# VH-VL binders against Protein broad-minded (TBC1D32): the designs that were tried, part 12

Target 1, 124 residues: Protein broad-minded (TBC1D32), of Homo sapiens (Human) (q96nh3r1119to1242)
Amino acid sequence: GIHPVYFCSTHYIEMLLKAELPLVFSAFHMSGFAPSQICLQWITQCFWNYLDWIEICHYIATCVFLGPDYQVYICIAVFKHLQQDILQHTQTQDLQVFLKEEALHGFRVSDYFEYMEILEQNYR
Key: E = the ipSAE of ESMFold2; O = the ipSAE of OpenDDE; V2 = 0.75 times the mean of E and O plus 0.25 times the DockQ between their complexes.

## First folded at step 9 (VH-VL; framework fv_tafolecimab)

Design e6 (at its last look DockQ between E and O 0.50; V2 from the best seeds 0.00; counts 0 for: pae E 6.7 > 2)
Fold by ESMFold2, look of step 9:
Structure e6 (fold): chain C 124 residues (1-124), chain A 121 residues (1-121), chain B 106 residues (1-106)
Amino acid sequence: as target 1 above (124 residues)
Amino acid sequence: QLQLQESGPGLVKPSETLSLTCTVSGGSISSRDYYWSWIRQPPGKGLEWIGSIYYSGRTYYNPSLKSRVTISVDTSKNQFSLKLSSVTAADTAVYYCARQPIYGSYYFDYWGQGTLVTVSS
Amino acid sequence: EIVLTQSPATLSLSPGERATLSCRASQSVSSDLAWYQQKPGQAPRLLIYYASKRATGIPARFSGSGSGTDFTLTISSLEPEDFAVYYCQQYYNWLTFGGGTKVEIK
């Protein structure tokens, strides 16, 4: 069968995105591009094509010391970081290209530790 | 210590362009960690965000002002600028520049002292 | 748009008293809520972010609480320098500011 961590992680990402960032969720829905598709790509690549080396280390350390559920919170933090860009690219109908081909410009895991702590408190 | 200082004309005629500069000292505007913002406060009224810029030139504008606003950055001078076109008396306000520490979270941890711009003949 | 309603508009208190300032959002902003202090003739100063986190250098007498739609800034014992206008601000979707609460000496 399907590995539970992959299934639970992607399903949980979509549920949490709908609850926490409903405008982002709606943007993906209108575009026909599932949020879990890009999140799975980010997670399985450990953000290699998307974050600089130092931030990849922050990602790995966060998951090791705070638990693997933080890979979900990091994805939500990325969507929060990009919310207005996502809404703009939904209007221009190039959301998938934007998310797959551009680096997550300016995103740092360390900037969102406090936010992710709140997510853990509210949704765990 | 980081300091932000607004400068520019205090009086602008109606229909002209309001132009302000914020000079950053005690820190670098080219930091990948920060975004730089303009916020205004009409006399006796509340605060209104105008827009923000990253040192690369990427901008974000308040939708209600978007058609009239241009924010620019000059990394060699450690400055960023505001231009607001076609001003009216409603644009009379104290204009602040501010630092925004997180791209997707629009709160501001350092502010300039502000400069009053009056739109009047 | 998300509207923030602050109450009371004016709070008249004496030094040493506890101030309780309310901010109510028209829809949930989760914990994406900041508080600012603005003294006469000065720029706003960040007090609280993420609803409850004190900014660097902010005294412990300032505390924030709440999540969702209801938020509170508490000043446990007012000092003379605390008489100012206080603004809440959401950053859940873009940003908006509340109308302010003026804390004045009784």
Scores: ipSAE 0.094, ipTM 0.723, lowest interface PAE 6.7, mean pLDDT 86
Fold by OpenDDE, look of step 9:
Structure e6 (fold): chain C 124 residues (1-124), chain A 121 residues (1-121), chain B 106 residues (1-106)
Amino acid sequence: as target 1 above (124 residues)
Amino acid sequence: QLQLQESGPGLVKPSETLSLTCTVSGGSISSRDYYWSWIRQPPGKGLEWIGSIYYSGRTYYNPSLKSRVTISVDTSKNQFSLKLSSVTAADTAVYYCARQPIYGSYYFDYWGQGTLVTVSS
Amino acid sequence: EIVLTQSPATLSLSPGERATLSCRASQSVSSDLAWYQQKPGQAPRLLIYYASKRATGIPARFSGSGSGTDFTLTISSLEPEDFAVYYCQQYYNWLTFGGGTKVEIK
């Protein structure tokens, strides 16, 4: 996978999440764990067992060709993809289990290229 | 082309359970790209989302109805169902099933024709 | 719960006129806003998503704008088939619909 050194500061991802998806950010706060912890889990494992092989390749290719900052943008895109699920699992108080154990169903890196480009434009 | 069709009894007595089934044709419920949803509309009123289900069986419900709602999916029949318990006159509505993309945008792009369910003694 | 308030409740216009429909959210929904058209006895039809993106097959006379709490659906020139009820829907926090605006012929 991509080396953890490419993982941007936890402050950066949390700042970005707070700005882009404030309800998701709040959900993490209510659940008592940091979104950066989940992102670190995803990145360090190269999204293994969370994305299928094709999407892992897309993730790697994106980071290689567009830059390591896209590790963060992809994480934000994933949170956006999971927004309704995150809110649901916050109410049931099993958000951490959901994020750690469930695959990212339906997520395609390519579906969020436009969104990530906007993130890059606004926050780089 | 994708088609959704609601089916079930059009009349339910108070306190009983409303049961509906949505049959999907022209596409597979076992798609990773979509939730499958129920929305209702009381006569002359607006729309209310009831809940959604993923092909894996994962559900999320409208909090106002969560205690009474059960949505299930049968991938072998390409169907998903709605059960609403303890119905009252307030549950009288046209019930729609719909497809719901999950690309970070949760709108409804395909709808069934809807079926009227009247709660009356 | 995010409440969407649509105005006006009824809009009386003639064919060829411009229609402007408003949808106001009780709190910010970013751009997570969709518009639907519903004709009598029919299911709603998706018109706009992500506040301003037209769904497939939707005529160019339909356009959406806005972000945050204030959104607008515009029909540049009303066709006879455009007289219907229009609903906005947010998907920022759970899913809720507005009360609808009826566009009727004058």
Scores: ipSAE 0.248, ipTM 0.795, lowest interface PAE 2.6, mean pLDDT 92
ESMFold2 (binder alone), look of step 9: mean pLDDT 93; pTM 0.928

## First folded at step 11 (VH-VL; framework fv_tafolecimab)

Design g1 (at its last read DockQ between E and O 0.75; V2 from the best seeds 0.75)
Fold by ESMFold2, last read:
Structure g1 (fold): chain C 124 residues (1-124), chain A 121 residues (1-121), chain B 106 residues (1-106)
Amino acid sequence: as target 1 above (124 residues)
Amino acid sequence: QLQLQESGPGLVKPSETLSLTCTVSGGSISSSNYYWSWIRQPPGKGLEWIGSIYYKGWTYYNPSLKSRVTISVDTSKNQFSLKLSSVTAADTAVYYCARLPIYGSYYFDYWGQGTLVTVSS
Amino acid sequence: EIVLTQSPATLSLSPGERATLSCRASQSVSSYLAWYQQKPGQAPRLLIYDASNRATGIPARFSGSGSGTDFTLTISSLEPEDFAVYYCQQYSRWLTFGGGTKVEIK
């Protein structure tokens, strides 16, 4: 089986994505790609190769000081930031390449602190 | 209330393009809540999802068929359509149009009556 | 892609008997599974969604269970109108139907 942390995180990621970004969530599943798959990769690598160094520090600090569930909230925020790109890449059928191999253009953890606080309030 | 009705030729020759239209009545296809879908069933066999379309033109296709399938939407006519190219006898089936909710679970909640399309020379 | 294998292909039973229909996925679909009933000349009708939730208007004799790869539809006491073909459908990765189980009068 799945590592206990990963099992809890993947189910929670799916639930939050369905609730927060239903069009994105449906686009993932209609394209044959489970969104938790990429989130596990991002989380286990601490976003290495996806964020610049300062943003990785923001990610780590956020999770350490605000709680480990912020790993999930940051993933939801990334999907929110990339919503238009994700929907476009479902149409060009390169979504997996885009999410696994491309840097997260323009994403800053600090731009989404208020949103993640709302997620904490609603779902923690 | 909501009704879906398939229309198009019942006979198509091999190697040609199968073309069907679904007309939606009692509701609007310009809804952010639904995908509009095509499903087929060969006589005496099971169901196969062909693909779905969002009213803004975004499409999702069964990977087994994607090289031959085009689904399009005409919001002004409240219609969406299916084109399946290079057909063979294996494409003989009853073709259904159906609605798929985006919110909740991804099951087909409204179906057309189905139309038989036979591929034969 | 995910393959759904339904068994048995045909289930011959009498009214009043319990029917147990199996659907097995080639990889986990979590609880993203629906069951449909189809009678000759008709479009399928939704019975169960999310593995275990009955759709609106579906009698209590229909129940679904399972998660991951192994799913079951149970009809606790068959009525004459329940003799039909039953399909499972997953919605974890694309949308895929099983091959069907025909429930027929013994």
Scores: ipSAE 0.644, ipTM 0.854, lowest interface PAE 1.3, mean pLDDT 89
Fold by OpenDDE, fold request of step 15:
Structure g1 (fold): chain C 124 residues (1-124), chain A 121 residues (1-121), chain B 106 residues (1-106)
Amino acid sequence: as target 1 above (124 residues)
Amino acid sequence: QLQLQESGPGLVKPSETLSLTCTVSGGSISSSNYYWSWIRQPPGKGLEWIGSIYYKGWTYYNPSLKSRVTISVDTSKNQFSLKLSSVTAADTAVYYCARLPIYGSYYFDYWGQGTLVTVSS
Amino acid sequence: EIVLTQSPATLSLSPGERATLSCRASQSVSSYLAWYQQKPGQAPRLLIYDASNRATGIPARFSGSGSGTDFTLTISSLEPEDFAVYYCQQYSRWLTFGGGTKVEIK
């Protein structure tokens, strides 16, 4: 079974992504897989092999100090960061491979603090 | 009022490539709010989604047809096209073009009248 | 792939009667389900989206309900023009259609 926390996170991810990044959300649905699958992979691995050590520390610190909901907000922020790449990979028909195997180059947690605060205010 | 119209040959030989074009009028294909889609229906059977394209060229295909399908868009002509390669009798169907919204609900709200394409030697 | 199974295959009713059409998904599609009406020689017409929202211009006698795997299209009182084939369509993973239910006059 799926842990209740993960289940709730899945629904929040879907809801937030749909509202915040509709093009990205549609890309997933039209490509036949759920964005929550990718997010859960990131979260369960603590973004290991996706972010560098400094950013992983930022991720963990953020979740510890600001709350577990920021796991979801960070995932949304990552999708926002990757939006153009995600959409480009729909054209090349390798979106799933891109998201599962490629590092999140250029993503900095600190660049999205304001964005995540907005998410928290709007969706908490 | 938005209108979609399919055009292309109604007869294609086996192993050849089926080519259709959908002309959109009463609205711009370069809208950021919609995908442009192809759906087919074999005679007496149900509906099958073929694929969709965003005006920027981002495509989504039915996995069962992916290897044979190419959808393209021509914003200058307000058209988008379908190419289906290596056709067989199983590809005989009425082919529809349709509009698909992007924001959260992916239904087909506007349809063309459909065009019958028969695959026969 | 998500498979949509519609039942019954054929529904024979008289004008004025209530029609209840079922669409079952092989796995959850949340509320990502649409219903279409198709008459012979015509393109499908959107009736319901997001499981329960009526499309623009659709009469109030059409209603959709359900979530997850079980969905229902209800026509409260059949009009002569309602005799047609009805398809459900999911948009959770790719886009797939059900096999259709033919509503015919008894």
Scores: ipSAE 0.856, ipTM 0.932, lowest interface PAE 0.6, mean pLDDT 95
ESMFold2, look of step 11: ipSAE 0.436; ipTM 0.798
ESMFold2 (binder alone), look of step 11: mean pLDDT 93; pTM 0.928
OpenDDE, look of step 11: ipSAE 0.750; ipTM 0.899
ESMFold2, look of step 13: ipSAE 0.499; ipTM 0.814
ESMFold2 (binder alone), look of step 13: mean pLDDT 93; pTM 0.923
OpenDDE, look of step 13: ipSAE 0.700; ipTM 0.887
ESMFold2, look of step 14: ipSAE 0.466; ipTM 0.812
ESMFold2 (binder alone), look of step 14: mean pLDDT 93; pTM 0.928
OpenDDE, look of step 14: ipSAE 0.728; ipTM 0.893
ESMFold2, fold request of step 15: ipSAE 0.612, 0.576, 0.615; ipTM 0.848, 0.836, 0.847
ESMFold2 (binder alone), fold request of step 15: mean pLDDT 93, 93, 93; pTM 0.925, 0.923, 0.922
OpenDDE, fold request of step 15: ipSAE 0.847, 0.847; ipTM 0.929, 0.930
ESMFold2, look of step 15: ipSAE 0.471; ipTM 0.803
ESMFold2 (binder alone), look of step 15: mean pLDDT 93; pTM 0.928
OpenDDE, look of step 15: ipSAE 0.775; ipTM 0.908
ESMFold2, look of step 16: ipSAE 0.365; ipTM 0.789
ESMFold2 (binder alone), look of step 16: mean pLDDT 93; pTM 0.924
OpenDDE, look of step 16: ipSAE 0.750; ipTM 0.899
ESMFold2, look of step 18: ipSAE 0.518; ipTM 0.830
ESMFold2 (binder alone), look of step 18: mean pLDDT 93; pTM 0.930
OpenDDE, look of step 18: ipSAE 0.785; ipTM 0.909
ESMFold2, look of step 20: ipSAE 0.478; ipTM 0.815
ESMFold2 (binder alone), look of step 20: mean pLDDT 93; pTM 0.923
OpenDDE, look of step 20: ipSAE 0.787; ipTM 0.911
ESMFold2, look of step 21: ipSAE 0.165; ipTM 0.719
ESMFold2 (binder alone), look of step 21: mean pLDDT 93; pTM 0.926
OpenDDE, look of step 21: ipSAE 0.698; ipTM 0.888
ESMFold2, look of step 22: ipSAE 0.416; ipTM 0.784
ESMFold2 (binder alone), look of step 22: mean pLDDT 93; pTM 0.930
OpenDDE, look of step 22: ipSAE 0.785; ipTM 0.910
ESMFold2, last read: ipSAE 0.598, 0.548; ipTM 0.846, 0.838
ESMFold2 (binder alone), last read: mean pLDDT 93, 93, 93; pTM 0.919, 0.922, 0.923
OpenDDE, last read: ipSAE 0.847, 0.854, 0.844; ipTM 0.929, 0.931, 0.928

Design g2 (at its last look DockQ between E and O 0.78; V2 from the best seeds 0.00; counts 0 for: pae E 3.6 > 2)
Fold by ESMFold2, look of step 11:
Structure g2 (fold): chain C 124 residues (1-124), chain A 121 residues (1-121), chain B 106 residues (1-106)
Amino acid sequence: as target 1 above (124 residues)
Amino acid sequence: QLQLQESGPGLVKPSETLSLTCTVSGGSISSSNYYWSWIRQPPGKGLEWIGSIYTSGWTYYNPSLKSRVTISVDTSKNQFSLKLSSVTAADTAVYYCARLPIYGSYYFDYWGQGTLVTVSS
Amino acid sequence: EIVLTQSPATLSLSPGERATLSCRASQSVSSYLAWYQQKPGQAPRLLIYDASNRATGIPARFSGSGSGTDFTLTISSLEPEDFAVYYCQQYSRWLTFGGGTKVEIK
């Protein structure tokens, strides 16, 4: 089964985000917001209220079959998908509201499967 | 060979707007690799980050100063600027411009020489 | 906002002595901490980043340690040029500096 607490550390999230999306990483820190906080919220809720049911099933299946570290890779893929939106919301200083309260419209787990395989190859 | 140089009035009256410009030479302000930043230091006191700007115009401000600060970039002149509104004697400081790398740690790797701005009537 | 408290405010020491400077954060900054040296009339100079890594060109007598909330800059044997003010800076949430420690000749 899924063990989100055991497989999501703040250091690992920070390390991967800094390596993969450095402008997003810096925007979080320059805005006073830790990216791991939102990742833990997403993972703990299994993306409930953020993804539609089909995408939640894809998330769960991916983590069960490919390993729990995919919880982190999916978070990085979400940040990649939302990069422009994240940077916009750091300008309006509502980044936390945006990430905690908005659905992740347009995000499909399947659209990022090959990207997450690359993350696995590079960082696992 | 990168050099940052502050310019602007050294004396500002209370309630007016402090306005400074930083001219970048030996490098491009349009680089996607850096933020361009303002830091100040009141005489005999410590350093305070004011804010930083990315070449696109995206800005990040110290929350304690945010309501009074505007930072802007002019890529055609290779310059960025600071405006601090409604100044008081507490805003008297040496003002530095500095570069902040996006890749790596967020320390200021190049600094201007600093310019003293005095707020007095 | 994360507050950095540097102590002592002044260290009075002689050349050749060991200097130990403290920086304490009001909440954890992980290892996101840098140290700077500032001489009169000059901009700060980076010494240490990520708590313990010396910047390029910084002599080996400078070392940094710590993680979380408690950080130390050590100068193993003071040289005449080391009498200056030292600042810590965190970059975990926004960018803030400590109040400084002045290292002066006893």
Scores: ipSAE 0.396, ipTM 0.799, lowest interface PAE 3.6, mean pLDDT 88
Fold by OpenDDE, look of step 11:
Structure g2 (fold): chain C 124 residues (1-124), chain A 121 residues (1-121), chain B 106 residues (1-106)
Amino acid sequence: as target 1 above (124 residues)
Amino acid sequence: QLQLQESGPGLVKPSETLSLTCTVSGGSISSSNYYWSWIRQPPGKGLEWIGSIYTSGWTYYNPSLKSRVTISVDTSKNQFSLKLSSVTAADTAVYYCARLPIYGSYYFDYWGQGTLVTVSS
Amino acid sequence: EIVLTQSPATLSLSPGERATLSCRASQSVSSYLAWYQQKPGQAPRLLIYDASNRATGIPARFSGSGSGTDFTLTISSLEPEDFAVYYCQQYSRWLTFGGGTKVEIK
């Protein structure tokens, strides 16, 4: 897999999430766990069991060709995709379980290329 | 100017449910920029966050109290409420309602004056 | 759970003196720290947020500093109305308060 060297910047993930998805950011803080913990799990497992094989390949290709920073951008894109579900699961108080155990249904890396490019431009 | 005011019984028997209401004036509780929160302070002791509610009804509770806490909102009355079940003497405290901003700065900028709730038989 | 330890528990000073209050976190809270002042029979009042930002209406003699695990509230010159209990609060993970520091008249 891709070495998570650039993932060591938990501050970068939090800063980005706070700026881009403030309600999601709030959901994490108010639920008592850090978004970086979830991102680390995704990246360490190379999104295995979270994305289907095709999307995993897209993830890897994106990071290889566009740079390792896209590991973070993809995580933010995933949070954006899951925003409504994240907020709903804060109400049912099972957000951590939802994020750790559920597959990322409907997420397509290609759908968020433009969004990730904007992130790179604004936060690189 | 925004004002918060707690109301409810000041005496609750052990094992019963503590019930308080916070009335907000000078601002709308339907604002999407804030959580509405409960904090308590036992006599002579520090502060403890109980929980918060968003205008959508999303709730966040202190893990130590989660099993006993219910916070609700009534937008028609511009109020939000606290219920704490199975109270003991340890739940005797001044209870504050407060406003909590979103967007990453989760401090309490506006507070009610607080109401003392004593748990006693 | 992130535990905030405030020291000292009590600080005895005279008006005009400099007060330095410490708040230590059991783990990093980045800059997600606030300070409050509470006088007897009153609700807490927000002084500082995000470790170093002074809240609206707070006198310039109050300042906050620090990041990560070590934070300081400084009152450059104590006024009579500044004798109170001060609490720190983190909002990195859940919301927790320190045990408080009482600033009393010597």
Scores: ipSAE 0.437, ipTM 0.834, lowest interface PAE 1.2, mean pLDDT 93
ESMFold2 (binder alone), look of step 11: mean pLDDT 92; pTM 0.920

Design g3 (at its last look DockQ between E and O 0.66; V2 from the best seeds 0.00; counts 0 for: pae E 8.1 > 2)
Fold by ESMFold2, look of step 11:
Structure g3 (fold): chain C 124 residues (1-124), chain A 121 residues (1-121), chain B 106 residues (1-106)
Amino acid sequence: as target 1 above (124 residues)
Amino acid sequence: QLQLQESGPGLVKPSETLSLTCTVSGGSISSSNYYWSWIRQPPGKGLEWIGSIYTSGWTYYNPSLKSRVTISVDTSKNQFSLKLSSVTAADTAVYYCARLPIYGSYYFDYWGQGTLVTVSS
Amino acid sequence: EIVLTQSPATLSLSPGERATLSCRASQSVDSYLAWYQQKPGQAPRLLIYDASNRATGIPARFSGSGSGTDFTLTISSLEPEDFAVYYCQQYSRWLTFGGGTKVEIK
């Protein structure tokens, strides 16, 4: 079944984003679009319309095996993956549409397991 | 017919490394649909999950054992292995290998027969 | 860590009797709970998954119920081959087993 949704706070996501991906943090700030809103959408849908089925299974397994805070860490990993696209869409002023409607092409949870473990070590 | 079979020494000295291999037959360890797991059971006691490995080499470990455990996969031999370092008498147990689907329900659907490993001087 | 507490530790019954085994979780595991049977000298065998679904080939006398923190395995009429140890296992967070309930012949 679909993993339960976990609460994520605007402050916590922005703190992690500022620390880990300052250019992405700046892009969201300049766009006036809250990172927590897109994170909530992704998490509540279990990335259903954004990731291949195998990668959704890896997301669910990560939360089961490693803990619910991985919902936030996977969102930071997605932002890391999309950094250049986010910067481009800030310039073209369509960041919100891009994040809500475009597929996460090329993103695989399995490519970011080690990175998310480092986030756990640093911020848990 | 999928089968899992544990192999390795039945006796290990304290402070040494316990090393076991699980051979998979009737199926492929490189399948993207499964984790391959080690579980142990001390004599007369309950079950403890040790860890699970995916065909890519990514591994989840039980936090209580993580500092001493290495699980690895050899797709060319259709095998995966367990190494547990710095063993003591508390590590005496029957060791099972088992299969775990990556889909929503994480129960162990196929088990090996188990192999007793005794840690003794 | 989610702790699973099984009760009773030992259940002494005769063939034909109804067995009721309890598994209580220290925090909610929703329906992510499995039950296994283990006979002496054998590996565990899956009986029930997702709290209430019988695994393939498991007789109808085995049933599971519950959600959240309280789960029950029921064996409606014990057969001689049902005297074994039963474990619950949760998969909501990590993979944790209960301590087991031994069902023994009276």
Scores: ipSAE 0.016, ipTM 0.649, lowest interface PAE 8.1, mean pLDDT 87
Fold by OpenDDE, look of step 11:
Structure g3 (fold): chain C 124 residues (1-124), chain A 121 residues (1-121), chain B 106 residues (1-106)
Amino acid sequence: as target 1 above (124 residues)
Amino acid sequence: QLQLQESGPGLVKPSETLSLTCTVSGGSISSSNYYWSWIRQPPGKGLEWIGSIYTSGWTYYNPSLKSRVTISVDTSKNQFSLKLSSVTAADTAVYYCARLPIYGSYYFDYWGQGTLVTVSS
Amino acid sequence: EIVLTQSPATLSLSPGERATLSCRASQSVDSYLAWYQQKPGQAPRLLIYDASNRATGIPARFSGSGSGTDFTLTISSLEPEDFAVYYCQQYSRWLTFGGGTKVEIK
């Protein structure tokens, strides 16, 4: 299977997030914890309790068909999906709890397929 | 019972585009539990996965063929299609369409009978 | 890319004999390995999935074993209809097939 070991660089996710979603990156910095911690949790758990079964299957399939680097791209896509919520929860100072405990409502891997392809082209 | 059937021209000229269609019967291509795939086999040789498509139009392609492959789906006709551009003699093969589950085991459980496509001038 | 190497290329046996086919992966594929049977002029037929699970309708004489990089397909007692080409396929990263093992009658 696909293991978190393919998540080869905590610096890579931060660099990518800073470039793609600077406001989200800033939100993490202000909240005092690294986005890589959240990504590691998602990846290690294969997004269990965060995504529904179909979306988990799409996540796994994406990594199988397109390569393990898409673990990172999916995380970035999720942050993009949650951008407004992240900013809101930064203001209420409960961002870490929000990201660790709340399901990713409305997120569809397929909606971000093209976006992830662009990430691969630009950063791989 | 689920059945898949390939159709299209058996002869294609070099540099042209190979075009095939797979017609699915006995089941809906709109099912959310499967990808629909193309696999090919040159005469006397092994099998090569070409690509797969989800009912949403989401596609996965073999990296070695990605630049030349386009797979599409037509839910209204219960069909999905393959286009392979800039063909050469190396693309001569029996082309199979197949079903691929999405629930963690990515094997091919149902296959068409295959159609031979020969690339020749 | 994960490369699957099947051995031997050809296996000559008689009906009733035990057939042992090997599939070796260039890197670990865990248990994400399938086996197929292909007869001349026919499409491949799924035999085993997830390394050791027999597909629906497959006779008990077919069994799969292994994990990581080394896998084996065993036919406990060959029937006349078992002489064919057998392919392994991994789905750990991308989808690739082995080169096949031809089981022919001695």
Scores: ipSAE 0.024, ipTM 0.709, lowest interface PAE 3.5, mean pLDDT 91
ESMFold2 (binder alone), look of step 11: mean pLDDT 92; pTM 0.912

